VHH binders against q96fz2. Designs and how they scored, part 32

Target 1, 269 residues: q96fz2
Amino acid sequence: CGRTSCHLPRDVLTRACAYQDRRGQQRLPEWRDPDKYCPSYNKSPQSNSPVLLSRLHFEKDADSSERIIAPMRWGLVPSWFKESDPSKLQFNTTNCRSDTVMEKRSFKVPLGKGRRCVVLADGFYEWQRCQGTNQRQPYFIYFPQIKTEKSGSIGAADSPENWEKVWDNWRLLTMAGIFDCWEPPEGGDVLYSYTIITVDSCKGLSDIHHRMPAILDGEEAVSKWLDFGEVSTQEALKLIHPTENITFHAVSSVVNNSRNNTPECLAPV

## First folded at step 1 (VHH)

Design m6 (framework vhh_ozoralizumab_d1)
Fold by OpenDDE, second read of step 2:
Structure m6 (fold): chain B 269 residues (1-269), chain A 123 residues (1-123)
Amino acid sequence: as target 1 above (269 residues)
Amino acid sequence: EVQLVESGGGLVQPGGSLRLSCAASGFTFSDYWMYWVRQAPGKGLEWVSEINSGGDSTKYPDSVKGRFTISRDNAKNTLYLQMNSLRPEDTAVYYCARSYDFSSGYYEPFDYRGQGTLVTVSS
């Protein structure tokens, strides 16, 4: 996974992340560093995207079922990294393969510390290679959306009003991530960064791409992944597998360029 | 294979004009934002113009704003840079550069550039 969409306004995004804590209390996640949130239909690695993480990471003795929402850098920067510039990392940390997560120090160490997060997105993009041509067809991949009387399909959004209605009730894609905290050698703010765990693609997606993000489907999966206080690493890793509960549609080549940030990126063609 | 071939460079007097061209091949030109970048002797790479895929949006740094004009012909897979009111400080190798390739997974302002064409502004 190298491209996502996360364009919802902050308030809409927050509402979409409503949850129940372990006590059954309805809650909204609290924001940390909300000013770093940059909505975009076209998110690339090294950009900031919102993730969910347990409050326990920030507050001692906090209820670990409580959630914080925070923009983090896509591309995990390990805490042990000694260079002043994260771009000098010599290995790709955009994704973490599920099968080797425990073999790589960069991912194993933060995971062992309970640094699990849920990466939020409208969906993600993948490109299908066309046989015999150098052309790639992009697809937008996301959770199936519940059709409500008021909810139109992305394709039915013929008016700005209808478009807003579609996104007001959008089910966000929830991907399993690992984050780490890096302190720059020269001082400054602590950098929070994440990697997306990837798995082999499900059968439905296999024709498009052979890998997919580990999607946490449902509140229970999300809660267990986040709750590092009650759920062990071993138990959490059981949640990491392909899911068939996805849908996708072909989109225009507009998304090919990371600079394009318009609704056309995820619109069906 | 992605190819970018610059042309049109040369020697010009201060206040003169040049038009650079870049022929693109090996990719869908119309899908990409394009850039002109330059490197002066002993200096780092500097972007001097940006154009979106459709050609309807352009950006310039203050150093060249009002003097340089970027344009493109998607039908011809060609990028242009009209340089007017050239100054000695504009002396550099000029490169045509493609925007980020979606396949790399990493955001960069640009990922491919040509071999460049030398522009020398001297009296």
Scores: ipSAE 0.020, ipTM 0.392, lowest interface PAE 5.5, mean pLDDT 90
Fold by ESMFold2-Fast, scan of step 1:
Structure m6 (fold): chain B 269 residues (1-269), chain A 123 residues (1-123)
Amino acid sequence: as target 1 above (269 residues)
Amino acid sequence: EVQLVESGGGLVQPGGSLRLSCAASGFTFSDYWMYWVRQAPGKGLEWVSEINSGGDSTKYPDSVKGRFTISRDNAKNTLYLQMNSLRPEDTAVYYCARSYDFSSGYYEPFDYRGQGTLVTVSS
């Protein structure tokens, strides 16, 4: 997973993340650094994306089931990184393979500290290789949207005005992530950065791409992944597996250029 | 240990040419699709070329198509980028990158990249 869409305005995104704490109380996640959230139809590594994490990471006595939402850099910078420029990191931390997560120090250490997060997106993009050509077909991949509305499906959107209605009750994609905190050696704010855990593709996506993000399907899985105060690393990792509850459609090559940030990036071809 | 070491960068005038090299070690180079990506000062990563494991299929974005040529020598574990008709906007650090899980194209996340080589195009 190397490209996502997360375009909802901050208030719409916040409402889409409504949840229940362990006492059953309905809540909205509390924002950190909301001004760093930049909506986009075409988010690439090194940009910021919103993630959910436990409030307990920031407040000593917090209920670990309460959630913070914060923009974090896509591309995990380990806390031990010594260079001044994170872009000089010699290996790509955009994704973390589930099968080797406990073998790689960059991921094992923050995971051991409970630094689990849920990466939010409208959906993600993958490029299918077309046999016999050099062409690749991009696809937008996302949760099935539960309720069909006359104006609520992407396939029914034929103008920007109509597309506003598609997003009113959109179910956000919730991907399992690991984050870390890096303190710049020359001073400045602590950098929060994350990686997306990847698994083998499910049967439904195998013709598009052989890998997929580890998707947390439903509030029980999301809650268990986030709650590092009650759920051990070993138990949380049992949530990491391919998911069949996913859908997709082909999109135009407009999405190929990461600088294109328009609804055409995810519109069906 | 996987290593990718870029070289060949430098200062060149507009219209000039440079050839970048990437020495790969610690993995079976001939099994991987390889990429050149660049990062201009203050900007994000931009894909500039890709090549399949066998070296017979290449792809470029419109910004460099016809000016840049990617190639590889699997016997020497080396990736190349021939850059012709260079423009000031080509100024960037150029990185050699390996594909994630052997089959990925330039749109997939790269699982490893080198430290980069600086290319400055200026009069």
Scores: ipSAE 0.000, ipTM 0.189, lowest interface PAE 11.4, mean pLDDT 84

Design m7 (framework vhh_ozoralizumab_d1)
Fold by ESMFold2-Fast, scan of step 1:
Formats: C-alpha cells, sequence, structure tokens
Structure m7 (fold): chain B 269 residues (1-269), chain A 122 residues (1-122)
C-alpha cells in the first residue's frame, strides 16, 4: 500500500469514527493537532494521514479503550534515528511486512511499547500490471458500503449535494499500523510517524497486486488492535491477516500523478 | 548500500537453457519479495517472475509460464532464474529487482541490478 484517499472534511471523518468504549459509552475520538489534517483524494508517503490510537499513550492511567485521532506522517521515523532530517533515513518505512515485524528493530521496538494505531482512509490505490506490457491499470480498493435511499453510489455523484450523500455514511478503511515518536536532535516538536502493516493479498485482490494492507475488519478487531493496555503484542498480531471483505473498481490514470487531488482520482471508469 | 549483482547471461541457441543468479547485499534479503524483470532491445521493462520472502509462492506471466522457474536461497542471499526452452523473443537484459512494499509509478521495485544480457540466436 503506497497511495490512499482520505478526503473527508474533519467533522465527517470524526463522525465516521464513532465508537463504544469498554463501558459501552458511545464516543467520538478526541483530536490531537487537528490543524495538521489535510484531506486529499491522493495521499502519498511522507504526507500526514489521520490515525486512531489509545488515549493511554498520552495520559497515564487513562482508559486504554478510549481513542485519540491524530494526523501522523506516513513513513515511520524510528525513535533512535540520530540525523536531523527524516528524509535521510536510508530505508523505506512506508510499509512493514507482517512476517518480519518482530525481527526488524525499527518496528519491533515501537510494537513492544504498544505503539499500535489504526490508519484511516476512504480506501487505497493499487496498480495492476497488464500481462506482457508496462501498462498499469489503477484500482481504488475499499470496504463494501451499505446503500441507503439517501446515500449515493461513488460513480453516481454529479453535484456537490450528491457527493455529500455518498460520503455522509462512508465506512472508512481501517488498516493496522505501527507508530513511533522521534525527537529532533536540534529540538522542536516530537514527530509522530507510522507504517502500514502488509500481508499477502487475498484471492479477490491477487490479480491486482501480490500484497495488501492488513485490514482490521470491524469494531472488535479495531478495538483489540488499539487497546495495548489489555491486549498483548502476541494477541494483537493474531489480527494481522488477509481479508476477503473488500471491493474495488478501476479508476483513470489521473490518480497516477500524486499532485492530482480531485474526485476524478477515485471515480469509476 | 543496497547491491544486486546479476550473472549467468550469455548467448544460447533456441531451445537451450540458462540459469541466472543474483547476489544481494546491503539489506536483509529474507525480508523481501524478489523479482526478475527484463528489457528487450527498444522495448520497455517487462515483469518476468516474482517470489515471496520465504520462497514458497511464485508467479509468472503467460509468456514464460512453464518454461521459467524463480527460486531463492536465503542462507546465501541469492536469487535464481532457471530458463528452459528459450526462444528468440526471450532476448533481453535481465534484471534482478527487490520488491517494494508499495507500488511506485516507476515500477514494481525499490532497486534493480545492472542486468545481465541473454541473447537467444542461432
Amino acid sequence: as target 1 above (269 residues)
Amino acid sequence: EVQLVESGGGLVQPGGSLRLSCAASGFTFSDYWMYWVRQAPGKGLEWVSEINSGGDSTKYPDSVKGRFTISRDNAKNTLYLQMNSLRPEDTAVYYCARGPEYYDLSGYFDYRGQGTLVTVSS
């Protein structure tokens, strides 16, 4: 996974993340650094994306089932990185393989600290290689959506009002992530950055790409991944596997250029 | 730091066989999916085969399926491509490539080697 859409306005995104804490109380996640959230139809590594994480990471004795939503940099910068420019990191941390996560220091250390997060997106993009050629067909991949009379379909929106109907009840893609906290050696704000855990593709996606993000399908999986106060690393890793509960459609080459940030990026062709 | 060094290319007659090798260094070889890609004269890069980090899952395009076999030796940090029943159309520079965890518009890989030339001709 190396390209997503996360375009919802902050208030719509927040409502889409409504959840129940351990006591059964209905809640919305509390924002940290909301000014750093930048909606886009075409998010690449090094940009910020919203993630969910446990309140216990910020407040000693907080209920570990309560959630914070915060923008984090895509591309994990390990806490031990000693240079002043994160872009000088000599290895790619956009994704983290599930099969080697406990063997790589950059991921094992934050995972051992309970630094699990859920990466939010409308969906993600993958490019299918066409047999015998260098041509590639982009696809937008996302959870199946529940249709209502007031909700539109993604391809039917032709006005701002109709687009609003598509997104008001959109089920966000929830991907398993690991984050870390890096303190710049010259001083400044702590940088929070994340990686998306990847697994082998499910059968439904195998013709598009051989890898997929580890998707947490449903609130039980999301809550267990986030709750590092009650769920051990060993137990949480059992949630990391391919899922078949996914859908997709072909999109135009407009998405290829990460500078293009319009609804055309995810519209069916 | 990352190095991929291909070897084993050469001139072979139609119907012949060649085995390509790729020596990897500068990274943990067993963590990565690996690829063979090729570029015929005047053409773009063509994906030839892929293998997962453990070596138990492979994939091929129809153009080489049944003739080519990708394999790896994680203890030796080496990737192989066994090419059988070679055809003139297989003439190309063959590159060993390290798989990205995400798609890049420039291709399937983070790094590729300098390539080894395979010529299939009488």
Scores: ipSAE 0.000, ipTM 0.188, lowest interface PAE 10.8, mean pLDDT 85
Fold by OpenDDE, second read of step 2:
Structure m7 (fold): chain B 269 residues (1-269), chain A 122 residues (1-122)
Amino acid sequence: as target 1 above (269 residues)
Amino acid sequence: EVQLVESGGGLVQPGGSLRLSCAASGFTFSDYWMYWVRQAPGKGLEWVSEINSGGDSTKYPDSVKGRFTISRDNAKNTLYLQMNSLRPEDTAVYYCARGPEYYDLSGYFDYRGQGTLVTVSS
């Protein structure tokens, strides 16, 4: 996964992340560094995206079932990195393969510390290679949305009003991630950054791409992944597998340019 | 260990030309899509060229299209970037990058070299 959409307004995004803690109390995640949230239909590595993580990462003795929402840099910067510029990393940390997560120090170490997060997105983009042509068709991939009587197909939102309604009730894609904390050698703020765990694609997506993000489908999966206080690394890793509970549609080539940040990026063609 | 080593950078006048090379080792070079990316001072990474495994398909952003040419010699495990009609805005550190198995025009790569500095100045 190298491209996502996360464009919802902060308040809408927050509401979409409503959850129940272990006590059954309905909650909204608290924001950390909300000013770093930059909504976009076209999120690329090195950009900031919102992730969910356990409150226990920030507060000693906190309820580990409580969630924080924080924008983090896409592309994990390992804590041991000694250069002053994260862009000097010579290896890609945008994704972490599930099969080698325990083999790579950059991912194993933070994972062992319980630094699990849920990366939020409207969906992600993948490009299908067309046999015999140099053309690649982009697709927007996301959770199936509940059809409300009023909610036409994402493509049928003929009016701005209908479009807003669709997004107001949008089920966010929840991807399994690992994050780390990096202290710049020259001082400054601690950088929080994440990688998205990837798996082999499900059968439904296999024609588009052979890999997909590890999607955490449902509140239980999300909760278990986040709750590093109660759920071991070994148990959490059992949640990492392909899911068929995904849908997709073809989009225009507008998304090919990472600078394009318009609704046309995810609109069906 | 995967290694990518860039060379060929330097100072050139506007309108001039440079040819960059990237020596690849530690992996089957011919199996991977390869990329050139660049980072200008104060800017993020920018994708500047793509080439498929066989070398028969190339792609460029509009910013360099018609001026830059990517090529590869799989027998030599070497990637090239011919840069013509260079402009001051082309000033950047240029990196050779191994592409992932999926398409990304944002400059996504698995591995990247240390880079070579290209300075275009009168």
Scores: ipSAE 0.020, ipTM 0.332, lowest interface PAE 6.7, mean pLDDT 89

Design m8 (framework vhh_ozoralizumab_d1)
Fold by ESMFold2-Fast, scan of step 1:
Structure m8 (fold): chain B 269 residues (1-269), chain A 122 residues (1-122)
Amino acid sequence: as target 1 above (269 residues)
Amino acid sequence: EVQLVESGGGLVQPGGSLRLSCAASGFTFSDYWMYWVRQAPGKGLEWVSEINSGGDSTKYPDSVKGRFTISRDNAKNTLYLQMNSLRPEDTAVYYCARDSTYEYGYYYMDVRGQGTLVTVSS
């Protein structure tokens, strides 16, 4: 997974992340660095995207079931990285394979520290190779959504009024991520950055692409992935597998250029 | 340890030519799609070319099509970029990049070399 849409305004995104803590209390996640959240229909690696993580990462003795939402850089910069500029990292950590995550130092170390996060998106994009040609067909891939009679589906949203109705009850895609904290050698703010765990594609997506993000389907899976205070690494990794609970539609080539940031990026062709 | 090491960059006058090489080690080179990407001063990464694992399918953006040629020698674990009719706007650091198990563009690269500087100026 190398391209997502996460365009919801901050308040809509926050409400879409409503959850219950361990005591059954309904809550909204608390923001860190909300000014760094940049909504976009076309988010690429190295940009910031919102993630959920346990409050216990920031506050000693916090309830590990309580959630923070924070923008993090897409593309994990390991805590051991010694250069001053993260862009000098020699390898791309946009994704990490589930089958080798415990073998790769860049991922194993933060995972051992409980640095699990849930990456939020409207959905993600994949490019299908067309056999016998150099052309690729982009697709927008997302959770099945509850439809209303004339709104709440992407296919029905032909006007600005209808587009707002689609997003009011949108179920955000929740992808398993690992993050790390990097301290610049010359001083400055700690950089939080993440990678998306990937798995073999499910049967439904195999004609589009051979790999997919590890999707956490439902609040039980999301809660267990985030709760590093109660759920061990070994137990959390049992949540990492393909899911068939996904849908998609073809989109136009407008999405190919990451500088294009309009609703046309995810509109059905 | 997976490594990509670029070479062949330098200073050339407009209209000149350069051939870039990328030596790959630590993985089965013939299994992967490969890319050349570049970064001009003060700008983001720009995709320059792609080649499939077998070397029989290549693609270029309009800005370099007809002037640049990507190729590979799987027996030597080496990727090449032949650059002809160079222009000042081709000035950039050029990177060799491996596809990240997703067989498409530069946003899915999982390893990139250190780069080689190409300066087109008189």
Scores: ipSAE 0.000, ipTM 0.164, lowest interface PAE 13.3, mean pLDDT 84
Fold by OpenDDE, second read of step 2:
Structure m8 (fold): chain B 269 residues (1-269), chain A 122 residues (1-122)
Amino acid sequence: as target 1 above (269 residues)
Amino acid sequence: EVQLVESGGGLVQPGGSLRLSCAASGFTFSDYWMYWVRQAPGKGLEWVSEINSGGDSTKYPDSVKGRFTISRDNAKNTLYLQMNSLRPEDTAVYYCARDSTYEYGYYYMDVRGQGTLVTVSS
């Protein structure tokens, strides 16, 4: 996964992340560094995207089932990195393969510390290679959305009003991530960054791309992944597998450049 | 087949002007950011200009800023480079290039033409 969409306004995004804690109380995640949230239809590595993580990471003795929402840098910068510029990392940390997560120090160490997060997105993009041509067809991949009587297909939003309604009730894609905290050698703010765990693609997606993000489908999966206080690493890793509960549609080549940030990026062609 | 074909190169005197064209085919031209790049003899590839899909945003390196103008006609699937106040240092093969599709964290120019030679000489 190298491209996502996360364009919802902050308030809408927050509401979409409503959850129940272990006590059954309805809650909204609290924001950390909300000003770093930059909505975009076209998110690429090194950009900031919102993730969910346990409150226990920030507050001692906090209820580990409580969630914080925070923009983090896409591309994990390991805590041991000694260069002043994260871009000087010699290896790609955009993704972490599920099969080698425990073999890579950059991912194993933070995972062992319970640094699990849920990366939020409208969906993600993948490009299908066309046999015999240098052309690649991009697809937008997301959770199936509940058709409400009033909610036209994402593609049929003939009116701005209908479009807004669709997004107000949008089910966000929830991807399993690992995050780390990096302190710049020269001082400054601690950098929070994440990697997305990837798995082999499900059958439905296999014709498009051979890998997919590890999607946490449902509140239970999300809660277990986040709750590092109660759920061990071993148990959490059982949640990492391909899911068939996805849908997709072809989009225009507008999304090919990460600097294009318009609704056309995820619109069906 | 995706194709880019540059034209308009030639010999010009210092201080002269030249307009390059790039004809695009085999893809939806209007969806792509486009670039001009050049390669001088014995030198590496140098970025010369950038234009977004709609043509409303352009960027230039300091080396050509104020002298070169990139533009596009999406209806004609054509990219242009107006070069004014040409200098001997501008002598190079000029290529139009398409912005690449993102692949695993890297952006690269995936398609470029055969190039057109621009020679600036007295």
Scores: ipSAE 0.023, ipTM 0.398, lowest interface PAE 4.6, mean pLDDT 89

Design m9 (framework vhh_ozoralizumab_d1)
Fold by ESMFold2-Fast, scan of step 1:
Structure m9 (fold): chain B 269 residues (1-269), chain A 122 residues (1-122)
Amino acid sequence: as target 1 above (269 residues)
Amino acid sequence: EVQLVESGGGLVQPGGSLRLSCAASGFTFSDYWMYWVRQAPGKGLEWVSEINSGGDSTKYPDSVKGRFTISRDNAKNTLYLQMNSLRPEDTAVYYCARELGYTYDSEAFDIRGQGTLVTVSS
């Protein structure tokens, strides 16, 4: 996973993240640095994406089941990184393979500190290799959506006009992430950055790509991944596995250029 | 553990040739598209060439097309870059990289090694 869409306006995104805390109270996540959130149909590594994380990371006495939403840089910069330019590590920390997460210092250390987050997106893009050619077919991959006009899912929608109407009740893709906090050695603001954990692809995606992000399907999985105050690293890692509860459709090559940021990037064709 | 180790760089005069190698280990090399990318002093990463998993499809930017040839030996888990008609502007650290599931920008490459320095000077 190296490209996502997360285009919802801040207020719509916040409502899409409504949740219940441990005591059953309905809540909206509280924003940290909301001005750093930049909606886009075409987010690449080094850009900021909204993530959910436990309030306990910021307040010593907070209920660990309460959630903060914050933009973080995609491409984890480890807390121990000593060079002044964090972009030098971006390529190898865009994704974290589930099979090596406890072997790599860049990921093991923040996991030991409970630095788990849920990466939010409309969906992600993946490019299908076509054997014997340089051409790749991009696909937009996302949770099945129950709310479409005249249809049970957006995958059954026949027109671009139907797609414009689905965003008010869109079910956001929730991907397991690890974040870290890096203090520039020469001073400056703390950088929060994340990586997306990846797993082997499910049967439904195997023809598109052999890997997929670790998707947390449903509020129980999301809450357990975030709740580092009550859920150990060992228990949380049991949530990391392929899922079949995804859908997709082919999109145009417009998405290939990360500079393109229009609805055409995810429109079915 | 995934490892990519580049070699073959050195000092060469304009018009000269070099062959770079990349030894891959820790993953199924034959399943991945592979790339060569380079970084000139003080510059960002620049994509130089790509090759599909089977070795029968390659692509180059105009800056090196016709001068560079990427190839692979899946039996030896090795990637190669044959560089001909070298120019001073080819001076850079060269890295091999495996795919991350897309081929859109330099930021999409999975770079593991320390690279190999190519210096082209008169």
Scores: ipSAE 0.000, ipTM 0.185, lowest interface PAE 11.4, mean pLDDT 84
Fold by OpenDDE, second read of step 2:
Structure m9 (fold): chain B 269 residues (1-269), chain A 122 residues (1-122)
Amino acid sequence: as target 1 above (269 residues)
Amino acid sequence: EVQLVESGGGLVQPGGSLRLSCAASGFTFSDYWMYWVRQAPGKGLEWVSEINSGGDSTKYPDSVKGRFTISRDNAKNTLYLQMNSLRPEDTAVYYCARELGYTYDSEAFDIRGQGTLVTVSS
């Protein structure tokens, strides 16, 4: 996964992240650094995206089932990195393969510290290699959305008004991530950054691409992944597997350019 | 500088075998998942094998499964592809590639080698 969409306004995004804590109380996640949130139809590595993480990471003795929402840098910068510029990392940390998560120090160490997060997106993009051509067809991949009588398929939103309604009730894609905290050697603000865990693609996506993000389907999976106080690493890793509960449609080549940030990026062609 | 150099390609008859090698330099080879990819004439790039950093996990598409075997020697910074039961449709330039993740601003695979041509013909 190298491209996502996360374009919802902050208030809508927050509401979409409503959850129940361990006590069954309905809650909204509290924002950390809300000003760093930059909505976009076309999110690329090194950009900031909102993730969910346990409050326990910030507050001692907090209820670990409580969630914080925070924009973090896409591309994990390990805490042990000694260079002053994260761009000097010699290895790509955009994704973490589920098979090697325990083999790579950059991922194993933060995971061992319970630094699990849920990366939020409208969906992610993937490119299908076309046989016989050097052209790649992009697809937008997302959770199936509940068709409300009023909200036609993403493709049926013929009016701006209908489009807004669709997004007001949009089920966000929830991807399993690992984050780390990096302190620049020269001082400054602590950098929070994340990697998306990837798995083999489900059968439904296999023709598009052989890999997919580890999607946490449902509140229980999301809660268990986040709750590092109660859920061990071993138990959490059991949640990492491909899911068939996805849908997709072909989109235009507009998304190919990471500078394009318009609704056309995820619109069906 | 990251460098990958493929070798071992050539002309082989259908049903024949070839072993490709890829010499890696300029990076910590043992830290990376590696791939073999191929490009047939007039076709796009196709992955044909995957191996994890340690070499204990491999994957193949159905097109080559049971015929191709990927392996690696991390001590020698070398990637291998044993190709058995070769078919005319296997004719392609073969590349070794490093997994860099998906930036989508570039190719999904970091191909640094010039490739080696495999021709399967009677």
Scores: ipSAE 0.013, ipTM 0.342, lowest interface PAE 8.4, mean pLDDT 88

Design n1 (framework vhh_ozoralizumab_d1)
Fold by ESMFold2-Fast, scan of step 1:
Structure n1 (fold): chain B 269 residues (1-269), chain A 122 residues (1-122)
Amino acid sequence: as target 1 above (269 residues)
Amino acid sequence: EVQLVESGGGLVQPGGSLRLSCAASGFTFSSYSMYWVRQAPGKGLEWVSEISSSGSTIKYPDSVKGRFTISRDNAKNTLYLQMNSLRPEDTAVYYCARDEWYSDSGEYFDYRGQGTLVTVSS
């Protein structure tokens, strides 16, 4: 996973993340650094994306089931990184393989500290490639959505106008992530950055690409992944597997240029 | 510790051939798809070839198809790129990369080597 859409305005995004804590109380996640959130139809690595994480990471003795929403840099910078410029990191940390996550120091250390997060997106993009061609077909991949309008067997719901109408009740994609905190050696604000865990693609996506993000399907999986105060690393990793509860459609090459930030990026073609 | 070390680059005349090697260590090489990618001066990363973990599935873009051949030796933890009929536009730093994620916006790998320079010039 190397490109997402996360375009909802902050207030709409916050309401889409409504949840229930361990005591059964309905809550909205509390924002940290909301001014760093930049909605976009076309988010690439090194940009900031909103993630959910446990309040216990910020407040001693907080209820670990309560959630914070914070923008974090996509591309994990390990806490032990010694250079002054994060862009100088030698290896790519945009994604983290599930099968080797406990073998890599960059991921094993923050995971051992309970630094699990849920990466939020409208959906993600993937490019289907074929032998012998320089052309790739991009696809927008997302959770199945509830249709509230006439769509019938004639497929009217695939138009851009129909997509625009569903954003108010859009089910966000919830991807398993690991984050870390890096203190610049020369001083400055702590940098929070994350990686998306990847797994083998499901049957439905195998013709598009052989890998997919680890998707946490439903509130039970999301809450267990986030709750590092009650759920061990070993138990949390059991949530990391492919899912078939996903859908997609082809999109235009407009999405290829990460500077393009319009609804056309995810509109069906 | 994961390491990928490229070798075999150098100066060659147009129409010539070079064979690149990549020595892998610190991981189970036979479990990963591997890539060759390149970066020409002033350009972004360009995908050159892909080979599956077993070696059964191989892919090339049109720009190198018929001229380049990727192969691997899982017993020796080594990846190869045989480059024939080289052209000035093939001049680039060539990187051995381990598969993690592919995107047309840029190749996303969890590891790549330091690269080996290939210069095609008279």
Scores: ipSAE 0.000, ipTM 0.256, lowest interface PAE 11.2, mean pLDDT 84

